# VHH binders against MAM domain-containing protein 2 (MAMDC2): the designs that were tried, part 1

All scores and structures are predictions.

Target 1, 162 residues: MAM domain-containing protein 2 (MAMDC2), of Homo sapiens (Human) (q7z304r168to329)
Amino acid sequence: IECDFEENHLCGFVNRWNPNVNWFVGGGSIRNVHSILPQDHTFKSELGHYMYVDSVYVKHFQEVAQLISPLTTAPMAGCLSFYYQIQQGNDNVFSLYTRDVAGLYEEIWKADRPGNAAWNLAEVEFSAPYPMEVIFEVAFNGPKGGYVALDDISFSPVHCQN
Structure headers, positions and changes below count from the first letter of each chain, unless a header shows other numbers; antibody chains aren't numbered by Kabat.
F, E and O are the ipSAE of ESMFold2-Fast, ESMFold2 and OpenDDE, as the mean of both directions, binder to target and target to binder. V2 is 0.75 times the mean of E and O plus 0.25 times the DockQ between their complexes.
Where letters were taken out, [cut] stands.
Atom coordinates printed by the task and the answers are left out, and those that the model quotes come from them; centres of patches stay.

## First folded at step 1 (VHH)

Design b1 (framework vhh_7qbe_3)
Fold by ESMFold2-Fast, scan of step 1:
Structure b1 (fold): chain B 162 residues (1-162), chain A 122 residues (1-122)
Amino acid sequence: as target 1 above (162 residues)
Amino acid sequence: QLQLVESGGGLVQAGGSLRLSCTASGFTYAMGWFRQGPGKEREFVASISGSGGSTYYADSVKGRFTISRDNAKNTLYLQMNSLKSEDTAVYYCAAKGYSSSWYLDESEYDYWGKGTRVTVSS
């Protein structure tokens, strides 16, 4: 379930499309020909790719955008890590869920650093003793306009670094 | 608790090549290489994202150095080609802790190796 969203490859992740709000691929120059050092304390990813949800696409409040992993096929336990950015969103909620084969959702993480334009590292203890999906979900509850970005999903079979 | 161990440094002729490696004792996120030449401040060389999909280079090494990683071995590499006398320095491996995602600022890196010395003769 690792994915850096580079090379126009979602690593099997799928956007659950709906008419109101969706995850999109961002970043990437038509020509990735230069090695640019990040500016303004930002892992900008102008030369790389990331996923994002932008509130300008929200038609109805309380709609959610979901990015869903491939179903796990082997028992796994360890640290799921990823980078995320929340751009000055009012009432935006960014959460991570697991969904099992019975369709039961379990929240395993929720962002607590809203309004930051910088990339933040999330480390989530993750256990999948049977087949399940990991779901990145963004819910917009207000019209302030902002986005959530996601990059560099990685899994390590060791406990998270505190 | 996390340990970083560099290797591969040595003496090399100008125009030559050298490969540095850095082995971590456990899982690491974004990693980078910094260097400090004689009588100079420590400077950024290159960094790589946790997945290895994004890389960044200092202008002075672009086109000559390549950063890569093997996450199965917890190992970071720096392939140095077309070495110049100006590349003479102690090279440090660094790993980001659980803080910001800034790739260039050395203050954003929480774990550091002891360094490996590279000397480029004319």
Scores: ipSAE 0.000, ipTM 0.109, lowest interface PAE 18.3, mean pLDDT 67

Design b10 (framework vhh_7qbe_3)
Fold by ESMFold2-Fast, scan of step 1:
Structure b10 (fold): chain B 162 residues (1-162), chain A 121 residues (1-121)
Amino acid sequence: as target 1 above (162 residues)
Amino acid sequence: QLQLVESGGGLVQAGGSLRLSCTASGFTYAMGWFRQGPGKEREFVASISTSGGSTYYADSVKGRFTISRDNAKNTLYLQMNSLKSEDTAVYYCAAKTYSFGLPTDWRYDYWGKGTRVTVSS
């Protein structure tokens, strides 16, 4: 379940279909000129790649955008880590869920109120004893929108260091 | 040069079924179907991931249409059931030729010439 979103490959991650708002690839030649886009975490460059969702594409308030992992193939337990950026002054809620084959959602992480617009490291204890999906969700809850960006998803079979 | 060759379009009675296919001259990543009816804008119909493990549908076709692909044959399919007069359109096959695998990102870099589907009753 690791992905740096480089080389225009999402490592099997997909959007949940929604005509109103979806995650997009940022950076490189497919940069959205209508959005304030963050710099790539890995390269610190406009030509690096990351995933983002931006309120400028939200047609109605109180929409959600989900980015869904492939199903896990073997039991796993350890640390799921990723970098994220949230534009200051937004009403967005950024959360991480698991979903099992029966469709049961469990929230395993939620972003704290943003103190800055820099890339932040999240480290989340993760356990999938049977096949599960990991879902990155942004909920747009008001008129103060803004972007949420995601990069460098990785998994390590050891407990989180922080 | 990559080319997309579509087949299966034609005339069908309301309530009938039709299967469209699109064969690519080489390997493709995410693929999708779009359509344009007379005097209308082009609209999304369905998309499928590189592996075929994820599929997405427009609300107007959910439960009636099924998208699938055969990567060994470089071929995309759209099985259309319970056809309605509103489904009358030119159907376009679209493909990504780069490693970007997001099927809901409609920014496809290759498009077919379209195949006409007419539903009558």
Scores: ipSAE 0.000, ipTM 0.103, lowest interface PAE 17.3, mean pLDDT 68

Design b11 (framework vhh_7qbe_3)
Fold by ESMFold2-Fast, scan of step 1:
Structure b11 (fold): chain B 162 residues (1-162), chain A 118 residues (1-118)
Amino acid sequence: as target 1 above (162 residues)
Amino acid sequence: QLQLVESGGGLVQAGGSLRLSCTASGSTYAMGWFRQGPGKEREFVASISWSGGYTYYADSVKGRFTISRDNAKNTLYLQMNSLKSEDTAVYYCAARPGYLSSYQYDYWGKGTRVTVSS
């Protein structure tokens, strides 16, 4: 499960699409007309790519955005890492879940509300002894809105460094 | 195929309380309650995300109704307090499975009737 989003593809990740709030590919020379998005982590410039969710797309019947990984095909255990950015001062909930073939969800990580302007590294112990999906979920709860950005998803078959 | 079964409806006096339940036969993502009063179109009541981290209420029920869920039991609840005659309706449970692309709730129960008498 790896994706840097730099080749303008989702590495098999799928968006649970609806016309309201979804994960979108950001970066490049074009800015979001609703807000100034962060620079890409991989190239540290607006010319790179990342995924993002912006609260300006949240409406009455749409409350969360999910980005869902491909189903794992072999047993795996190790460290799942990624970079993320959350606009400070918002009640954004950014979580990572696993979902097995029976449809059971398990939360394996949640971002802390206090963030910073820089990209933050998340390292999550990950174990998939049978086929599972990884889900990145964002829920917006505050009146201020904001954004969540995600980049540089990688997996290593060694345990995370605490 | 996902099945939703509502329960808890009944006759209650104005100012009273009722708790509705909805049990799903399988995994769900977002869930919500809708209602349809006599001679009216179906309207939104409340919704809750899978994690419970986000809830939304219609203005007419805000402060009186509380939505919650128990994912271990695949069950959605609606606690209705300070009931008014205008709350009389058939209440429908709705769910969105995680894989569906629709912005709508794609699965619906058959409803449970709530009658509020003066």
Scores: ipSAE 0.000, ipTM 0.144, lowest interface PAE 14.3, mean pLDDT 67

Design b12 (framework vhh_7qbe_3; at its last look DockQ between E and O 0.02; V2 from the best seeds 0.00; counts 0 for: pae E 16.3 > 2, placed apart)
Fold by ESMFold2, look of step 2:
Structure b12 (fold): chain B 162 residues (1-162), chain A 121 residues (1-121)
Amino acid sequence: as target 1 above (162 residues)
Amino acid sequence: QLQLVESGGGLVQAGGSLRLSCTASGFTYAMGWFRQGPGKEREFVASISGSGGSTYYADSVKGRFTISRDNAKNTLYLQMNSLKSEDTAVYYCAASQWDYILPSTGEYDYWGKGTRVTVSS
């Protein structure tokens, strides 16, 4: 479940493929050769590699991008942590879900707005007593939602700091 | 419509090995193998992500079966070793429109007609 997204490792995370919006590797030396104008999507090079999704490719209302973890293989409980950054946008919702093998979704975290524009740490109480997947989801209603970046997913078998 | 064609089924002695193949008529994302024994519901065997980088196995086959794929040939494989009589079933190839490897039949949109595997004593 943990991943720093370095060295082209996605640690088993996969997109739910969508023709318009998907999570991509960003940072380091990885850049889209096509400029996205007038939207500025530049991340600082010292941030290393991360995953990101940008609303600029949204063509339909209610476009959703999902980054999905491997199923858990053993019971686990503790604190799931990750760093995220949200560019100011009025059309996105960044949430974290769990989904079991019966298809039951549960929202376990949602990003606040307004928030700090820098990298933010999220710490989420996480419990997987049976196989489930973790889903990072961004919902857009149009191309003005900005971007969301995600890095340094980690798990610790202790409670989060409240 | 995407077509999936299984092959490689047959009669094999207990303790033996068999490799199943499934050829897809087009591009696929996540794929999996399911099986249905006599008088039983269809059950999950193994699944693999579109890239082949992630796999998941039912506990009953873990360590004995290996799922793999060759995306250049649009072909899914199941290597079955150390076969037991309880592995006797019709084996189905499945493919999803999406790239997740959940062990539920509801997550797969396309199905083959199956290939029969019989494990004799």
Scores: ipSAE 0.000, ipTM 0.115, lowest interface PAE 16.3, mean pLDDT 74
Fold by OpenDDE, look of step 2:
Structure b12 (fold): chain B 162 residues (1-162), chain A 121 residues (1-121)
Amino acid sequence: as target 1 above (162 residues)
Amino acid sequence: QLQLVESGGGLVQAGGSLRLSCTASGFTYAMGWFRQGPGKEREFVASISGSGGSTYYADSVKGRFTISRDNAKNTLYLQMNSLKSEDTAVYYCAASQWDYILPSTGEYDYWGKGTRVTVSS
């Protein structure tokens, strides 16, 4: 589930397809005509990549964009961390879920910060004793909620410090 | 396996316009148009990101061609204006499973069978 989004395979992350709003690759040669997107967190340059979702493409109330990881392949427990950026804190909810093969869906993290257009560190206690996927979810109330960006997912087999 | 089906090709006079469509059997991220003229190698024409927010064009078609997409319909378009005889080619739709704008043929995962465009002088 660790990923810096710098490879074409995007570490196996995929969207739950939504006709209106999905997670897309930002950075590199990618330029959004509607939003000034951030530089990636990995390299702090225009050459690096990250994932983002832009509310400008939302057409319906409570539209959801989900970025889904591959299933974990070994038991793991510790601190899952990632960097995220919320351009505007209004009209969007950014959360992290786990889902197992039985379909058990659980929220393990939710952003509680206002938008600041800066990279923020999230640290989440994470346990996957059996195969599970993590789901980065953004729910939008409208098209004026700005973008949410995600980068540099990492895992450490120790408890989160913060 | 994803299927891509091009349509809209045909005979058009120089200076005329034509709109190509490419329908995908499922969702794709980055998509592009390529073409292969008589006796020529396949060449890049235009690409578009999954969101549609970013586009790229070959220098030979800039200002004349417009690439766009309708994600709700899984359809890619190429509006071709001010067509020239040198635009005569089989036009291919290409798609990637990832949201990179890929200007090269070797980076796309799926290809259509092509639609023929003939521009007469």
Scores: ipSAE 0.020, ipTM 0.418, lowest interface PAE 4.5, mean pLDDT 89
Fold by ESMFold2-Fast, scan of step 1:
Structure b12 (fold): chain B 162 residues (1-162), chain A 121 residues (1-121)
Amino acid sequence: as target 1 above (162 residues)
Amino acid sequence: QLQLVESGGGLVQAGGSLRLSCTASGFTYAMGWFRQGPGKEREFVASISGSGGSTYYADSVKGRFTISRDNAKNTLYLQMNSLKSEDTAVYYCAASQWDYILPSTGEYDYWGKGTRVTVSS
């Protein structure tokens, strides 16, 4: 499940097929200090990598972009954490779901609208007693767009601290 | 093969409310409601993503109808309020093999047989 998206690697995460909107790898340039895209959380600079969805790539405002983990292979229980950034003023909804082998979705987390465009830490109690996928979803519900960025996904087999 | 079964149709007076249900025989991604009224072509009503996180409504029903789903029951709902005679139609449940909430019949691979809604004045 863990991935810092460094070296342009997705750690087995895949996009749900969609010809119009998908997650992309960002960062990786040490020369882009004034980019409108978020800076990498791991290095806090343009050197590192992160995943992002940007409204400029959306052809239809009704679509969703999903980034899907590999199926879990062993029972897991603990804290799933990641960093995220949402551009101010957008109408996107950023959520985290689990999906089991029968296709049942369960929402386990949903982003609050931050007061600024900074990296925010999410800590989510996570339990996968049988094989499941973890899905990061951005839903485009209006004409206002903007980016959503994701980095530093990690899992710890202990209770979340906050 | 995925099978969809609609229920909840009936006769209602103008200004009334009605709730339609659609039960799927298995896993579904995006789902939607379409309707066909007397002398009209089949038209889009509302759609919802697999997670339920995104919805889209036809302009004619915005503010009156609400689409929702219960994924534990594989069931899609359409809550219809402030019904008008123009809402009289056969209502069809549709499901996509993809997670798109587009208002196009071409995006939906599975269809129910429909449930009839009659709004009397």
Scores: ipSAE 0.000, ipTM 0.341, lowest interface PAE 10.3, mean pLDDT 71
ESMFold2 (binder alone), look of step 2: mean pLDDT 86; pTM 0.883

Design b2 (framework vhh_7qbe_3)
Fold by ESMFold2-Fast, scan of step 1:
Structure b2 (fold): chain B 162 residues (1-162), chain A 123 residues (1-123)
Amino acid sequence: as target 1 above (162 residues)
Amino acid sequence: QLQLVESGGGLVQAGGSLRLSCTASGRTYAMGWFRQGPGKEREFVASISWSGGSTYYADSVKGRFTISRDNAKNTLYLQMNSLKSEDTAVYYCAADLRYYGSGTFTESEYDYWGKGTRVTVSS
């Protein structure tokens, strides 16, 4: 389930298509003149890549953008970590879910520091005793949503340190 | 046929609180609360995605109402605090079976509706 989104690859993650709001690949040498998107966490430069949802590109608020991991193939227990940025957090929700083979969702994390534009480290205790998907979900509640960015997803089979 | 049953309505004084519940007879995805006051059209109150991670509120209720759900019980909740006379309405539970990741505020996007529960806020 590890992915640094480098070289424009999603590592098997699926962007659940929604005509009104979606995750996009950011970074590289192309500038976005409509948004002050962050530089890549991995390279700390414009040449790196990350995933993002930006309210500037949302055609209809009150919809959600989902980025869905591949199914886990073996039992997993440990620490799921990733980096994120949230701008204008009061008008957006950024959450992490698991979804099992029966389609049942469980919220395992929600952004706790909305409104700052710095990269933040999230460490989430994670357990998948049978095949499950991990879902990153973003919603904007209105036009002052800013952006949400995601990078450097990793898993370690040890308890979270923080 | 999917059935939605609302409960928890009643008479409450201004500034008081009520908790509404809506139980579905089967699986739902996005769910919402709408209300219709005397002589008014039905309006959006709040919605929640299947996962519960995305919630949306009408400007008139932000900071006062909280929407939540328990998918294991097929139940949707609306916690209403600091009630005002303008909140007097029949409250309807709505469910969408087409898009499980969405929260939506548009009445026409919900396929299933309950019969409503009445909330009266007295001065």
Scores: ipSAE 0.000, ipTM 0.144, lowest interface PAE 14.0, mean pLDDT 69

Design b3 (framework vhh_7qbe_3)
Fold by ESMFold2-Fast, scan of step 1:
Structure b3 (fold): chain B 162 residues (1-162), chain A 123 residues (1-123)
Amino acid sequence: as target 1 above (162 residues)
Amino acid sequence: QLQLVESGGGLVQAGGSLRLSCTASGFSYAMGWFRQGPGKEREFVASISGSGGSTYYADSVKGRFTISRDNAKNTLYLQMNSLKSEDTAVYYCAAGPYYDFWSGYSPAEYDYWGKGTRVTVSS
């Protein structure tokens, strides 16, 4: 389930196809990029990679963008950690769900930080007693845009550090 | 199924400016401009993210060309300044993909293409 999104590798993660909004690989090695995009957490520079989604892609209606993990190996219990960045306070909701083989969703985390240009560490107590998917979701619920970026997903089979 | 139509090409003197437009029949996330000069393969010029917040340029045009988009009109623009004879080419608008914006430099990354608009820079 671990992925740092380097070398254009998605580590088996897939978008839930949506013609309006999806996650993209951002950042870049030697290419000319706008410095307005967040720096990659792994390298702390614009030369690294991360995943991002931007609400200005969607002009008319509420939409969701989902990034879906491969099935977990059960049983799995411990700390799921990742870095994220949310541009500006807006109505975008960044959440983490599990989805079982029956298609049942359970919200296990929601970002409570309204917006900050810096990378934030999230540590989520995680339990998968049977194989399931982990889903990173952004719901766009307002006229103000802004990106959400994700990087350096990792898992440790111990309680989250305080 | 997405249709792209380029316009704005023409004859211009070296040091001059042109603005190219590309109108799409619908929204596309990743869009870009490519060009093909006489006897050359199709090469990357510039690309832009769906929001317009990220732009990428070939080294040969950086500082002279500006890519932008108006998503309300499904229109992509390329403002070309300080034109050189080496900029003479047919310019193509390209659209796609849904994901993986990393390799926006490759023609293979794009699913939809316009028919091109010719730019001739006289010296």
Scores: ipSAE 0.000, ipTM 0.122, lowest interface PAE 15.0, mean pLDDT 66

Design b4 (framework vhh_7qbe_3; at its last look DockQ between E and O 0.06; V2 from the best seeds 0.00; counts 0 for: pae E 17.0 > 2, placed apart)
Fold by ESMFold2, look of step 2:
Structure b4 (fold): chain B 162 residues (1-162), chain A 120 residues (1-120)
Amino acid sequence: as target 1 above (162 residues)
Amino acid sequence: QLQLVESGGGLVQAGGSLRLSCTASGSTYAMGWFRQGPGKEREFVASISWSGGSTYYADSVKGRFTISRDNAKNTLYLQMNSLKSEDTAVYYCAASLTWYGSSPSDYDYWGKGTRVTVSS
């Protein structure tokens, strides 16, 4: 149940359920995949995985899809990394938040606009001195906002690279 | 149970065009087209993501075929242009819960197929 944000799987992330938009499991291109596994442990998934959300089911302005981690259970600090893809020409807002047990949200990353059409690597300095959730959020401004895909979420206990 | 129904197959002259359709009874993650020629194994033609934003094509059809989908109608399309005799096959619509790879084993649901014959 507990996720340490190591590469290889999603560590129990769940949707905050929404009747219209939710994150789904999908397969995709392996372009821009970044593996941190040693060469002796080559990354091979019998079935490639990513999470994605699409605006085609949006019924209202400002509909929001959230993919939420379990609460952290030990203090941690370091670099949270992930690959993402935003459909070219979209107007989605893709952001990363933390939420503490009192419900306070803090934005810790937001996708650059305009983004690249290929898979992009994000590296986010992450600190959880007390229990918190990590939340991947896409805000849609209508049904033509395109999709966002998310893959390969990983955590390293060292500062992010520049 | 998800149902897939293909249509649009038929007889066409080499160099001609044909559009295939596949209507799905429900939501899918990814969809694709495969084909099986006489005496051959089923081979990959094209695939498309749930949103329509990512497409992938076999090398033999790149630049001639276009895959698309209309999620409001739950319909997958394959526009086939500049048809060759080598394109003669039964064309199958396929759907996956997770992947849109190039192997038949990557797809969970299949249509019954629609026959395309390209005459010289």
Scores: ipSAE 0.000, ipTM 0.109, lowest interface PAE 17.0, mean pLDDT 71
Fold by OpenDDE, look of step 2:
Structure b4 (fold): chain B 162 residues (1-162), chain A 120 residues (1-120)
Amino acid sequence: as target 1 above (162 residues)
Amino acid sequence: QLQLVESGGGLVQAGGSLRLSCTASGSTYAMGWFRQGPGKEREFVASISWSGGSTYYADSVKGRFTISRDNAKNTLYLQMNSLKSEDTAVYYCAASLTWYGSSPSDYDYWGKGTRVTVSS
């Protein structure tokens, strides 16, 4: 479940197919023609990579982009952390869900900050007593919501500090 | 599922040019071209990221082929110049949701191919 998105396998993370909006790999030689994307959090350079979704490709109201982890393979409980940026927060909702093999969704985190161009740390209590996946979801209300970026997912088997 | 439809294949004389197109039913992060000649394995031709900022080319086509894309039209192009008989193949369009590269495993979806024949 941990991932810095620096390898081409992306730690097994995949998109739910959407004809318009998907999570893409940012960084490296990749440049968005519509947005000035951030440097990755891992290396603080243009050479590193992260995941991002850009609202400029939204065509429908409440269109959703989902980045889905592989299923967990061992019981785990603790603090799930990741870094994220929300360029503009007015027209998107950024959330984290779990989904078990039965298809049950649970929202375990939702961004509550206004948009900014800095990396923010999210710390989320996470429990997976049986196989489940985590889903990073951005829901868009329009094409003017800027980008959402995600990087450096980590897990600690202790409770979050805040 | 994403649908990919290639077009533009045909018969061309050596030294000639041809432009292939691939229309996708939706947007993807990266797209690429592969080809399979008679009696040969499928081989990488070219790849491009969604922004067009990153491209890969097989050594055999560098300087002759140009890959490009129009995201507004969800269309991938392959401009093939200075064509050679060894370029004869079925050309396949491929798409990736998250990554790009030169390996077939880097891609999630494939077209049915368009035939290019270069006569000597």
Scores: ipSAE 0.006, ipTM 0.233, lowest interface PAE 11.3, mean pLDDT 88
Fold by ESMFold2-Fast, scan of step 1:
Structure b4 (fold): chain B 162 residues (1-162), chain A 120 residues (1-120)
Amino acid sequence: as target 1 above (162 residues)
Amino acid sequence: QLQLVESGGGLVQAGGSLRLSCTASGSTYAMGWFRQGPGKEREFVASISWSGGSTYYADSVKGRFTISRDNAKNTLYLQMNSLKSEDTAVYYCAASLTWYGSSPSDYDYWGKGTRVTVSS
């Protein structure tokens, strides 16, 4: 389920359809002039790529944006890691869920420090004893704008360190 | 089939408080409260994401009502404070397995409702 979002590849990740807000590929040489977007973690420049969602595009609802992985090949256990960035001063909640084939959601991680404008490393103990999806979710809370960015998703079949 | 059962409704004086509960027979994703007053269409009250990290309130109840959930018990709550005669309605619990929103069409499962009467 690893993905660095380079070369415009989503590695099989899909947005849940939503007319109001979705995850977008950021970075590269072409940029949205009206939005402040973070620098890519891998290259520390706009030449790299990452995924982002920005509540400035939300219009009439308190919406949720989901980025959904391909089904895992079971069994799988170890450390799921990724880098993330949350714009300061907003109320967006960034969470990680699993969803099994029966549609059951389970929260396995939630960001503790919204408003940190630097790339942060998240390391999550992960177990998928049967096929399931991993879902990156941003829930918007309030009218204040802001972005959440995601990059360098990786998995290691060992316990998380630090 | 998923079932929702509301409780906690009753008669209360203006300025008083009530706590509504809704228990689901199985796992849900997003949950919300809607109400319908006499001669009116069903109106949004409040909604909560699965984690409880996101909540949304109708302007008419902001600062007076608090929505919360206990996922271990599959139970949703609505704490109603500073009740007004305009809050008199049948309150419905709603659940979605797939979507978090503020429209009735966003929710797939509904309870039978619990009646709240606020007297002045």
Scores: ipSAE 0.006, ipTM 0.300, lowest interface PAE 9.7, mean pLDDT 70
ESMFold2 (binder alone), look of step 2: mean pLDDT 84; pTM 0.854

Design b5 (framework vhh_7qbe_3)
Fold by ESMFold2-Fast, scan of step 1:
Structure b5 (fold): chain B 162 residues (1-162), chain A 122 residues (1-122)
Amino acid sequence: as target 1 above (162 residues)
Amino acid sequence: QLQLVESGGGLVQAGGSLRLSCTASGFTYAMGWFRQGPGKEREFVASISSSGGSTYYADSVKGRFTISRDNAKNTLYLQMNSLKSEDTAVYYCAAERFGSSWYTSASDYDYWGKGTRVTVSS
């Protein structure tokens, strides 16, 4: 499970189909000039790429946007890390879930409600004793606008830094 | 075949409270409450994730209703406070067996109960 979202490539990640809201590739040429979007973490510039979801484009309230990984190899254990931004003042819930082949859903991480405008590093202890999917989810809870951005997903087969 | 059974409906005066329950015959992922008032279309009330960690509410019920679940008992709850005459409806329990969505659309749920009636007098 690794992806830097460069060159408009999703590394096998897919959106769960939803006509109202989905994750989008950001960076390169900024596509939304009406709101402030984050700069790419890798290049710290508009020319890099990252994934984002923005409530400005949500047609209905209380929608969910999911970005789903390829099925993991197993056994797999270590630190899953990624960078994220949550626009200050939104009520969007950003969470990380696993889903096994039987469809069992488990929340393994949730962002703090007060977001930061800066890129934040998340390090999540991860264990997959059998193949499963990793799901990045943003749930929209109302008209408080804002974005959630995701970049530089990586995995290391060692425990997360203390 | 998964079955959902609602209970706890009844007649209550405006400003009163009721607690609805929904028991599933097996494990479910996301669950939700919908309601249908007299002569109206079915509308979303609240939903909850499989873990119970995330909840979503219709604007008309925010601050008054609380959704919760007990996965050990396969039971979903809706605590309804400060009831209004506009809350009069048949309340339906809905569940997903596959996936992780907590959508607001009735079409996104796989299983439904037969409903429990709530009447709020003015």
Scores: ipSAE 0.000, ipTM 0.143, lowest interface PAE 14.6, mean pLDDT 69

